# Miniprotein binders against q96jn8r1131to1294, part 153

Target 1, 164 residues: q96jn8r1131to1294
Amino acid sequence: TLEFLENHGKNILLSNGNRTATRVASYNQGIVVINQPLVPQLLVQVRIDFLNRQWTSSLVLGVITCAPERLNFPASACALKRAAWLLRGRGVFHNGLKICEKFGPNLDTCPEGTILGLRLDSSGGLHLHVNGVDQGVAVPDVPQPCHALVDLYGQCEQVTIVNP
Short names: E, the ipSAE of ESMFold2; O, the ipSAE of OpenDDE; V2, 0.75 times the mean of E and O plus 0.25 times the DockQ between their complexes.

## First folded at step 12 (miniprotein)

Design a83 (at its last look DockQ between E and O 0.72; V2 from the best seeds 0.00; counts 0 for: pae E 7.4 > 1.5)
Fold by OpenDDE base, look of step 13:
Formats: C-alpha cells, structure tokens, sequence
Structure a83 (fold): chain B 164 residues (1-164), chain A 83 residues (1-83)
C-alpha cells in the first residue's frame, strides 16, 4: 500500500497508517515522500485536507530520484538542488531551477479537498492530475526509479494519500 | 559501456524531442534537447552535445521560455570548453 516514509521533515506528524501527514509547527520542514516508487501508469494521489490562510504559498509536489530513506530533508523542497523535479505554484522546477513558468493550475490556490496526482507515462513523462483530470505532461522525461514528494509548505498543513 | 548507454539515451531523447516539435510543443522539445546535450557531453561527445544544445537554444527562443534558454546557453558555454 502507498504510505509516507518514516523519514520526513521534522515538523511532520504521520497518522492514519502513515497515509496522512500533518505539519504541526511553523510553515516549513514539511517534506514527505511516498514509499513506493512511481512506475508507468501508477497514479499516486494526495488530498489537501487543511489549509492555513495565514500564508501565501502552498504545497509543492514532485518527484525525487535519490534514495528517499537516507535523504536529509532541507527545510523546503525548493532547497533540493539535485535529483528533484517539482511543481510549485504554476512553475516547473528541476534541481531548484525553474524550467517552465506556467503549467497547469496554480498549486498555491488549490482549495481544501483538491486531489492532486502524479503519474508517469510509458515514455517517462510526468503527468499532473487534478481531481482526477490529467493536466498534461509537466516534465517530459524523469529518470526511474523516482518517488513522489510532497512538501507541506505554507498554507498546506495536512494531506492524505487517496486511492484512485 | 557507460558512454555507449549515455549516447543511446541522448539519441532517444533527441528523437522524442523531434516528435514533440512536430506537435508544436517547443518548450518540452527544448527541454529534451537540453537533456540530450548533457548526456552527449557526459558520453564524451562534445560535438553532438553542441548540436543538441543549439537546438535547445533555438526552441527555447521559439517557446519564449527564458529559463530554458538560460540553461541551454550556460550548457553551450560548458560544451565549448571541451571542443
């Protein structure tokens, strides 16, 4: 089953069989990684459970290709400088560098209840899903194996892994 | 060998880039050419890397993607050092 790894940001508290992640302090230190690597056609989804409107930014979603069990997580996903492909706001980032200014919906404005998904296609393209709708290819090529990453940042205080 | 694998991977990415280009998807094509250039360089083929990087630059401009353009131009400079 899909779960968040025990290796996570220090402000994260896991619950619900490690399927729910809650950031219990501050606005950062909220990175979590899903245990099973993405394989073609596997749709991994998380639901935004709670937002704190005190902040302006929200969750970051993406993948990493380094070993997640041994990763020393920075305070935010934006600080990952290797092996990272991230979606923040409407931007697509690779190793901390923006490679696309506008893609899909703005993650910073997704309301509670939004279900966000990641899926690799047969060519290694990374797709974003929003409420079950394929938004298209965010990154045309991502190395495998890779793991889905969620950074509970800013507004986003809780997410839960949900099955398709 | 490792270099041969990198080379094949680079060619594959370039082929996929071309397909995207045929669909008018410039920035994703640019991205793939950028990756192809990086792999070609790592494979010890700076000449091929140069060609891919130039394509990345061209397509980045067509897409209006300044970020990819910068990355491709930076890579091109690195490639030139090895030519």
Amino acid sequence: as target 1 above (164 residues)
Amino acid sequence: SKEEELFKRAEELAKRALKLLEKGDYWRAAYLYLLAAELALEAGNPELAFEYARKAIELAKKSGNEYLLKMAEDLLEKIKEEL
Scores: ipSAE 0.620, ipTM 0.842, lowest interface PAE 0.8, mean pLDDT 94
Fold by ESMFold2-Fast, scan of step 12:
Structure a83 (fold): chain B 164 residues (1-164), chain A 83 residues (1-83)
Amino acid sequence: as target 1 above (164 residues)
Amino acid sequence: SKEEELFKRAEELAKRALKLLEKGDYWRAAYLYLLAAELALEAGNPELAFEYARKAIELAKKSGNEYLLKMAEDLLEKIKEEL
């Protein structure tokens, strides 16, 4: 089964059999990674459980191609300048550089209860799913192996892995 | 060799970019040509890298994607140093 890795950002507490991640302090140090590589057709989903509206931006979602089990995570996923493909707000980023201005819904405004999913298609394209609806190809090619990452940044203080 | 693997990967990305172009998906095609150019340069083929980078520039302009345009232009300057 899918779980969050024990290696995570300093402000994260895992619970519910490592299926729930809670950021217990501040607005950053909230990166978590799924325990299995994101292989084609595997749909990884997380539900937004709790939003703290004292902060303005919210979670970041994406993939990394470096081995995550012993990685020293930066304070935010957007500080990753190598081996990272991220969705933040409405933007798509490759190694810290924006490659698309407006893709899918604004992640900074998704309400509690929203289910966000990542899936690779057979060509290596990374798809975003929102409440079960495929938003299309956010990143046309992601090298493999890669690992699904969630950064509980800003407003987003809790997520839980949800199986279909 | 590693260079042969990089070259093969670049060709695969360029073929996928062409399929996206046929669909009218200009910015995603530009992104794949950009990746293909980077791999071709790393494989020691700056002439092929130049061709792919030019295609990335053209498609980024056509899609109005200023970010991919800047990345492709920066890569093209780097490629010119190896020609």
Scores: ipSAE 0.781, ipTM 0.893, lowest interface PAE 0.9, mean pLDDT 92
Fold by ESMFold2, look of step 13:
Structure a83 (fold): chain B 164 residues (1-164), chain A 83 residues (1-83)
Amino acid sequence: as target 1 above (164 residues)
Amino acid sequence: SKEEELFKRAEELAKRALKLLEKGDYWRAAYLYLLAAELALEAGNPELAFEYARKAIELAKKSGNEYLLKMAEDLLEKIKEEL
């Protein structure tokens, strides 16, 4: 069963059998990681539960290939400079640098109730799903093993892992 | 060994990159060559890493992908320290 890993950002409180993550302070320190690596059949999905629209940016999604159990997380996912591929706003980032200007919907405007999914295809391509709809390949090849990551940044205060 | 696995993976990525290049998919080919260069460097083969990074730079330029170009150029400078 998919759960958020106990090693997480300092402002995160896990609940609901570690399937719900809440950022309980500030606007950052909200990185969470899914406890199982991605495999081609696995669709990892989270629902946006609560947003605070007073902030300007929202959650970041992505994957990391570093071993996550003892990783020292930075304040925000965008500061990950090694072994990271991220979706932020409409951009795709690798190790802190944008590699694609426009992919999928703008994550900063996704409303509460949006279900966001990540999976690998058979070639190692990273796919984004939005409300059950495959948005295509964000990253052509991600090394395995990798883990899905969510940064409850800015607007995003709570997400819950949901089944497909 | 880990080094042998890294070399094999780098060669696989380079083969895929070449196939994408033959189709004119410059930015994805550049991305795969960049990844292959990183793996070759990690495997302790800076000469191969240099070759792949130069290909990544060329293709990033052709694709107009400024971000990949910067990444590939930074990696090439890092690789030069190992030559």
Scores: ipSAE 0.012, ipTM 0.402, lowest interface PAE 7.4, mean pLDDT 88
ESMFold2 (binder alone), look of step 13: mean pLDDT 91; pTM 0.915

Design a84
Fold by ESMFold2-Fast, scan of step 12:
Structure a84 (fold): chain B 164 residues (1-164), chain A 83 residues (1-83)
Amino acid sequence: as target 1 above (164 residues)
Amino acid sequence: SKEEELFKRAEELAKRALKLLEKGDYWRAAYLYLLAAELALEAGNPELAFEYARKAIELAKKSGNEYLLKWAEELLEKIKEEL
């Protein structure tokens, strides 16, 4: 079963059998990682449960290629550099740089109730799904093994893992 | 051998990169050539790695992707050490 790992950002509280992550303070220190590697065809989905509009930017999601069980998470996913491929706003980011300008919808404007999914295709391409709709290939060949990551940054204070 | 498997993987990535290039998808093609270059180098074929890295540089420039350009340039320097 899919759960968030017990190793997470400092401001995270896990509940609902480790399937709900809540950021209980500030706007950062909110990284969570799925407990299983993202293998081809596994669809990992989270629902945005609560947005705090006092902040301007929102949730970041993507994959990390280092072992997450004992990782000392930074304040934000963008600090993971070469170990992470991230979707933020409308961009695709790696090593602190935007490698694709526009991909999918703007994650900073997704409302509460939006379901966001990550999946690897048979060729190792990373796909974003939004409310069940495949947005296409964000990154064409992600190094494996990798793990799905959600950064509850800014507006996004709570997400819950949902089954397909 | 493991080297044969790495070589086959590099060749597969390069073929996929070529298909993306045919569609005008320059930055994704550059990224796949970059991965192909790394695998070719690991497989003990620095000449093939050099060829893929040079293609990645060209395509990164066409896409305006400074991140991929820097990565490809750094990889090219490592490849030169093995030539």
Scores: ipSAE 0.012, ipTM 0.424, lowest interface PAE 7.6, mean pLDDT 86

Design a85
Fold by ESMFold2-Fast, scan of step 12:
Structure a85 (fold): chain B 164 residues (1-164), chain A 83 residues (1-83)
Amino acid sequence: as target 1 above (164 residues)
Amino acid sequence: SKEEELFKRAEELAKRALKLLEKGDYWRAAYLYLLAAELALEAGNPELAFEYARKAIELAKKSGNEYLLKWAEYLLEKIKEEL
């Protein structure tokens, strides 16, 4: 079963058997990581449960290739300077640097109830799924093993893992 | 050997990059050529690394991707040290 790891950003509270993550303070310190490596055929999905419109930007999601159980989380996922491939807004980021300007829908505008998914294809390509629709390859060759990461940044204060 | 494994991985990445290039996917093709160039250099083949890095520069320019362009230019300088 998929769960969020107990090692997470300091503003996170886990509930619902570690399947729901809530950011209880501020706009940052909201990184969570899935407990299993993202292997081909595994679709990891989260639903946006609650948005706070006082903030401008919203959630970030992607993968990291470092061991998440030992990770000292920075304030935001985009501060990760090593081993991180992230989707924020419309951009694709590698280790804090934007490598693609426009990919898929704008994550800063997804409403409550949106289901976002991450999946690796057989060639190591990282795919984003939005409400069950594959948006294509965001990153063509992610090193393995890797772990799915969600940063409850800004507007996004709660997400829940959902099954396909 | 490790060098043979690196070489085969570089070739696979380059083949995938070529397929992306055929679809007009310039920045993803550049990214794969950069990975291929790094592996070719590590495998002790700076001539092949040079070819891949040059393709990456061309494709990064076509895609307007400044990050990939800077990475490719940096890698090209390292490759020239081995030629």
Scores: ipSAE 0.021, ipTM 0.499, lowest interface PAE 6.7, mean pLDDT 85

Design a86
Fold by ESMFold2-Fast, scan of step 12:
Structure a86 (fold): chain B 164 residues (1-164), chain A 83 residues (1-83)
Amino acid sequence: as target 1 above (164 residues)
Amino acid sequence: SKEEELFKRAEELAKRALKLLEKGDYWRAAYLYLLAAELALEAGNPELAFEYARKAIELAKKSGNEYLLKWAELLLEKIKEEL
């Protein structure tokens, strides 16, 4: 069973058997990580439960290649630099640089109820799924092992892991 | 050997890059050529690494991708030191 790790950003509260993450303060310190490495057969999905439209940008999701169990999480996922490949807005980012523009839908505008998924294909390519629809290859080959990450940034104050 | 395994993976990545290039997917092809170049260099083949990195620079320029271009240029300088 997939769960969020007990090690998470300072503003996160886990509930629902560690399957729901709620950011209870501010706009940042909201990073959560799935408890198992992302491997080719695994589809990790989260549902956007609650958006606070006081903020302009929203959640970030992606993968990290460092061990997350004792990691001191930064205020936002973009600070992870070389360890993270991230989907933010419509861009794909690594080490503070934009790898790809206009990939998939704009994550800053996804409504409550949207289900976002991360999956590795057999070649190690990272895919984004939106409401069950594969958006294609966001990153052609990610280093292994890697771990799925969600940053409840800005508008996104709650997500829940959903089974495929 | 470890070097033989690295070389085989580099060739597999370059093969995948060529398939993407044939479809006109320049930036993903460049990404895979850069990974192939890194592995070829690690495997002790700087001549092959140079060929892959040079191809990646070409494709990064075609795609207008500054991230890949910067990576390729830095890698090419490292490769030149071992030629």
Scores: ipSAE 0.479, ipTM 0.787, lowest interface PAE 2.2, mean pLDDT 89

Design a87
Fold by ESMFold2-Fast, scan of step 12:
Structure a87 (fold): chain B 164 residues (1-164), chain A 83 residues (1-83)
Amino acid sequence: as target 1 above (164 residues)
Amino acid sequence: SKEEELFKRAEELAKRALKLLEKGDYWRAAYLYLLAAELALEAGNPELAFEYARKAIELAKKSGNEYLLKWAEWLLEKIKEEL
């Protein structure tokens, strides 16, 4: 069963059997990680539950390739540098650089109720799913093992893990 | 050995890159060539790493991808240290 790890950003509160993550302060310190490695064909999905429009940017999705159970999480996922491949706004990022421009929808404008998914294909390619629709390969070959990461940044104050 | 394993992984990545290139997917092909170059270098074959990195820089320029160009330039300097 998929859950968020108890090790998370300092502004996170977990509830609903560790399946709901709420950022209770500020705009950052909101990184959560799924408790199981993202193995090929496993689809990990989260629903956007609550958006606070006082902030301009929103959640970041991606994968982290270091062991997350005792990691000292930074204020934002972008600070993870080489350990993380991230989808932010319209772009795909690694180590502070944009890998791909205009990939999928703009994550800064996805409304409450949007279901976002991450999946590895058989070749290790990372896919984004939006409301059940595969957006294609965001990253051609992700190092393994890796874990699905959500950064409840800016507008996004709550997400819940949902079943396919 | 670990070196043989790395070498075979590099070859497989290069084969996947070539298939993407045949489909006109330049930036994803360049990405896989760069991974192949890194593994070839780690396997102790800087000559092969250089060939993969050269191909990657060509494709990165063709696709206008700054991420791949910066990665390729960085990797090319590392490869030169071993030649």
Scores: ipSAE 0.418, ipTM 0.731, lowest interface PAE 2.3, mean pLDDT 89

Design a88 (at its last look DockQ between E and O 0.62; V2 from the best seeds 0.00; counts 0 for: pae E 8.2 > 1.5)
Fold by OpenDDE base, look of step 13:
Formats: C-alpha cells, structure tokens, sequence
Structure a88 (fold): chain B 164 residues (1-164), chain A 83 residues (1-83)
C-alpha cells in the first residue's frame, strides 16, 4: 500500500497508517515522500486536508530520484538542488531552478479537499492530476525510479494519500 | 559502459524532443534537448552537448520561455568551457 516514509521533515507527524501527514510546527520542515516509486500508469494522489490561511504559499508537489530513505531533508523542497522536479504555485522547477512559469492550476490557491495526483506516462512524462483530471505533462521526462514528494509548506498543514 | 548508456539516453531524448516539436510543444522540446545536452556532456561529448544546448536555446526562444532560455544559455557557457 502507499504510505509516507518514516524518513520525513522534522515537523511532520504521521498517522492513519502513515497515510496522513500533519505539519505540527512552524511553516516548513514538512517534506514527506511516498514509499513506492512511481511506475507508469500508477496514479499517486494526495488530498489537501487542512490549510492555514495566514500564509500565502502552499504545498509543493513533485518527484525525487535519489534514495528517499537516506535523504537529509532541507527545510523546504525548493532547497533541493539535485534529483528534484517540483511543482510550486504554477511553476515547474528542476533542481531549484524554474523551468516553466505557468503550468496548470496554481497550487497555492487549491482549496481544502483538492486531490492532487502524479502519474508517469509510458515515455516517462510526469503528469499532474487535479481532482482526477489530467492537467497534462508537467515534465516531459523524469528518470526512474523516482518517488513522489510532498512538501507541506506554508498554508498546507495536512495531506492524506487517497486511492484513485 | 556508463558513458555509452548516457549517450544513448541523450539521443533518445533528442528524438523525443523532435516528436514534441512536431506537435508545436516548444518548451518541452527545449527541455528535453537541455537534458540531452547534460547527458552528452556527462558522457564526455561536449561537442554534442553544445549542439543540443544550441537547439534548446532556439526552441526556448520560440516558446517564449525565458526561464528555460536563461538556463540553456547558462549551460551553453558552461559547455564552452569544456570545448
């Protein structure tokens, strides 16, 4: 089953069989990684459970290709400088550098209850899903194996892995 | 060898970039060429990396993606140091 790894940001508490991640302090240190690597046609989804509206930024979603069990997590996913492809706001980032300004919906404005998904296609393209709707290819090629990463940042205080 | 595998992957990415270009998807094609450039450089072929990076720049311009353009241009300069 899909779960968050025990290796996570220091402000994260896992619950619900490690399917729910809650950031219990500050606005950062909230990175979690899903245990199973992405494989083609596997849709991995998380639901935004709770938002704290005092912040402007929200969760970061993406993938990493380094071994997640040994990863020393920085305070935020944006500080990852290698092996990282991230979606923040409407931007697409690779190793901390923005490669696309406007892609899909603005993650910073997704309300509670929004279900965000990641899926690899047969060519290794990374797709973003929003409430079950394929938003298209965010990144045309991601090395495999890779793991889905969620950074509970800013507004986003809780997410839960949900089945398609 | 590792270098051979990197080279093969670079070429595969370039081929996929062409397919995207046929669809008019310029920035994603540019991205793939940029990745191909990085792999080519890592494979010890700075000349090929240079050509891929140039293509990335061209397509980034066509896409209007200034961020990818900047990335590609910066990387081109890095590649020049290896030539």
Amino acid sequence: as target 1 above (164 residues)
Amino acid sequence: SKEEELFKRAEELAKRALKLLEKGDYWRAAYLYLLAAELALEAGNPELAFEYARKAIELAKKSGNEYLLKWAEDYLEKIKEEL
Scores: ipSAE 0.648, ipTM 0.848, lowest interface PAE 0.8, mean pLDDT 94
Fold by ESMFold2, look of step 13:
Structure a88 (fold): chain B 164 residues (1-164), chain A 83 residues (1-83)
Amino acid sequence: as target 1 above (164 residues)
Amino acid sequence: SKEEELFKRAEELAKRALKLLEKGDYWRAAYLYLLAAELALEAGNPELAFEYARKAIELAKKSGNEYLLKWAEDYLEKIKEEL
């Protein structure tokens, strides 16, 4: 089954059979990665369990193509300058630079209970799902293998992997 | 050969880019053309790489995406060194 990798941000505590990630300190150091690479037809889904609404920024979703098991994670996913494609707010970012101003819903306003999904299509396109609804192709081709990543940043203090 | 595989992949990306362009998706089309240019250069075809990079620049300008434009322009200069 899908689980979060043992290698994760410093402020993360894994629980629920490594299917739940909680940021237990500060506002950052909350990067987690799913334990197997994305393949076509695999839908990785997480539910937002707990938000602290004091901040305006919230979780980041995305993929990395470097091997995650021994990677040194930065304090936030937006500091990944290599091999990363990220969804933050309404923007799409590649290696720290915004390449699309508006795609899908604003992640900074998603409420508790929202289910967010990532999958690859057969052409290597990265899709975002929100509550089961495909938002379309965020990035038309991502090199494989790639690994799904969640950064429990700012507002987002807990997420849980859920099955489709 | 590896060069033949790279060339076929570059052509596939260019075909997909054209489909995106026909739908008015300029920044994603520019992104795929830039990937196609990289593969064409690796395949030893700098003339085709140049053609794809020029298409990427045109579409990046139309999209208003300054990151893609800078990337495509910088890559075109790299290709010129191998023409």
Scores: ipSAE 0.013, ipTM 0.484, lowest interface PAE 8.2, mean pLDDT 88
Fold by ESMFold2-Fast, scan of step 12:
Structure a88 (fold): chain B 164 residues (1-164), chain A 83 residues (1-83)
Amino acid sequence: as target 1 above (164 residues)
Amino acid sequence: SKEEELFKRAEELAKRALKLLEKGDYWRAAYLYLLAAELALEAGNPELAFEYARKAIELAKKSGNEYLLKWAEDYLEKIKEEL
């Protein structure tokens, strides 16, 4: 089944059979990665469990194409300048470069209980799902193999993997 | 060869970009043309890379996407150095 990898940001604590990730300190060092490659038709979903509104921005969601099992993660996913396609706020980023200003709902304002999903379509396009609703293609082509990544940044201090 | 694989991938991306263009999806089409331009240049075909980068500029302008426009313009200058 889907789990978060044991290799994660230093402020993360995994629980619930590695299906729940909690950031236990500060606002950063909260990157987690799913244990299976994101292959076409696989929908990976996480639920926002807890938001700390002491911070202003919130979680980042996306994919990386580097091997995650022994990767030394940066303090923030947005520091990844290679092999990373990320959604932050309403922006879409390709290797640290913004490629779309406004896509889908603002991730900085999603409430607790929101279920966020990532899925590759048959053409290799990366889709964002919000509460079961496909928001469309955020990134038209993602190299494979790729791995789903969640950065528990800022407000977002806990997420749990949710089965479809 | 690696060059043949890169060229074939560039053509596949350009074909998908054209389909997006037919649907009026300008910024995603621009993004795919940019990826195609990078692969065409890596495949040793700067003429094709130039063509794709020019299409990316046009479509980024049509979509009002300043980010893709800057990327495409910067990449076009890089391609010119190889012509």
Scores: ipSAE 0.824, ipTM 0.913, lowest interface PAE 0.7, mean pLDDT 93
ESMFold2 (binder alone), look of step 13: mean pLDDT 88; pTM 0.879

Design a89
Fold by ESMFold2-Fast, scan of step 12:
Structure a89 (fold): chain B 164 residues (1-164), chain A 83 residues (1-83)
Amino acid sequence: as target 1 above (164 residues)
Amino acid sequence: SKEEELFKRAEELAKRALKLLEKGDYWRAAYLYLLAAELALEAGNPELAFEYARKAIELAKKSGNEYLLKWAEDELEKIKEEL
């Protein structure tokens, strides 16, 4: 069973058997990581439960290749300059460098109820799924092992892991 | 050895880049050539790294991806220092 790790950002509260993450303060310190490595064909999905539109940007999704159990998370996933592949807004980022300007829908505008998924294909390509629809390969080669990460940044104050 | 592992991974990435190129997927091919160039340089083969970085520049230009173009140009300058 997929759960969020007990090691998470300072502003996170886990509930619902560690399947729901709520950011209880501010706009940052909201990084959570899935408890199992993202292995090929595993589809990890989260539903956006609550958006606070006082903030401009919203959640970030991606993967990290460092071990997450004891990691001291920065205030924002954007501060991860190594071992991170992130989707923010419409951009794709490799270790802090933008590698694609427009990929998939704008994550800053996804409404409550949107289900976002991450999956590796057999070639190590990272796919984004939106409401069950594969958006294609965001990153063609993700090193393994890697771990799915969600940053409840800005507008996004709550997500819940949902089964495929 | 570690150098042989890096070399083999660089070659595998370059082969995957060729398959993407055959499908007209220029920016993803450029990205894989860039990773291959970095690994080839780390493996101690700056001549091979140069060839991969040059291919990445061509494909980044063809795809109009300014970010990969800048990365590829920077990587090519690093490689030139080792030639």
Scores: ipSAE 0.521, ipTM 0.803, lowest interface PAE 1.8, mean pLDDT 90

Design a90
Fold by ESMFold2-Fast, scan of step 12:
Structure a90 (fold): chain B 164 residues (1-164), chain A 83 residues (1-83)
Amino acid sequence: as target 1 above (164 residues)
Amino acid sequence: SKEEELFKRAEELAKRALKLLEKGDYWRAAYLYLLAAELALEAGNPELAFEYARKAIELAKKSGNEYLLKWAEDLLEEIKEEL
């Protein structure tokens, strides 16, 4: 079963059998990681449960290739400059470097109830799914093993893992 | 050896980049050529790295991707130091 790891950002509280992550303070320190490696064809999905529109930007979604169980998480996922492939706003980032300006919908404007998914294809391409719709290949080649990461940044204060 | 493994991975990435190029997917092809160039350089083959980086520049320009273009230009400077 998919759960969030107990190693997470300092402002996170896990509930609902570690399937719900809530950021209980500030706008940052909200990184969570899925407990299983993202293997080809596994679809990992989270639902946006609560948005605080006092903040401007919202959640970041992606993968890391370092071992997450004892990782000292930075304040935000965008501070990761190694072993990280992230989707933020409409941008795609490789180790902190933007590689695509406009990919998929703007993550900063997704409403409550949106279901966001990550999946690797058979060639190691990372796909974003939005409300069940495959947006295509965001990153053509992700090293393995890799782990799905969600940064409850800014507006996004709660997400829940949703089974496919 | 580690060099042989890196070289094999670089060739695999370049082959996949060519396949994307044939489909008209220019920026993703540029990205894979950039990864291939980095691996070729790490494997001790700066001449091959130069060829891949040059191809990445061409495809980044063709796709209008200024971010991949800057990465490719910066990488080409590193490669020139090893030639």
Scores: ipSAE 0.722, ipTM 0.871, lowest interface PAE 1.1, mean pLDDT 92

Design a91
Fold by ESMFold2-Fast, scan of step 12:
Structure a91 (fold): chain B 164 residues (1-164), chain A 83 residues (1-83)
Amino acid sequence: as target 1 above (164 residues)
Amino acid sequence: SKEEELFKRAEELAKRALKLLEKGDYWRAAYLYLLAAELALEAGNPELAFEYARKAIELAKKSGNEYLLKWAEDLLEYIKEEL
């Protein structure tokens, strides 16, 4: 069973059997990681439960290649640098650089109820799924092992893991 | 063998890079060439690694991707010292 790890950003509260993550303060310190490595064919999905439109940008999705169980999480996933490949807004980011300018829909504008998914294909390509629709390869040949990461940043204050 | 596995994977990555290049996907093609260059180097073929790294530099420049360009330049410098 997929769950969020007990090691998470300090503003996170886990509930619903560690399947729901809520950011209870501020706009940052909201990183959560899935308890199993993202292996080919595994589709990890989260639903956006609550948006606080006080903030302008929203959640970040991606993968992290360092061991997450005892990691001291930074305030934002973007600070993970070389350990993370991230989807933010319409961009793909790694090591502080935008490596792809326009990929998929704008994550900053996804409404409550949107289901976002991450999956590795048989060639190690990282795919984004939006409401069941594969957006294509965001990052080819992601280093392994890797873990799916959600940064409840800005507007996005709650997500829940959902089954495919 | 391990060496042949690395070589085969490098060739597969380079082949996929060519398909991306046909579609005008310059940054992904550059990324795959960089991975291919590293695998070719591990397989004991610095000549092939050099060829892939040079191609990655060209494509990284076309894509405007400073991360890939820096990686490709650093890798090419290392390969030159190993030749």
Scores: ipSAE 0.012, ipTM 0.390, lowest interface PAE 8.6, mean pLDDT 86

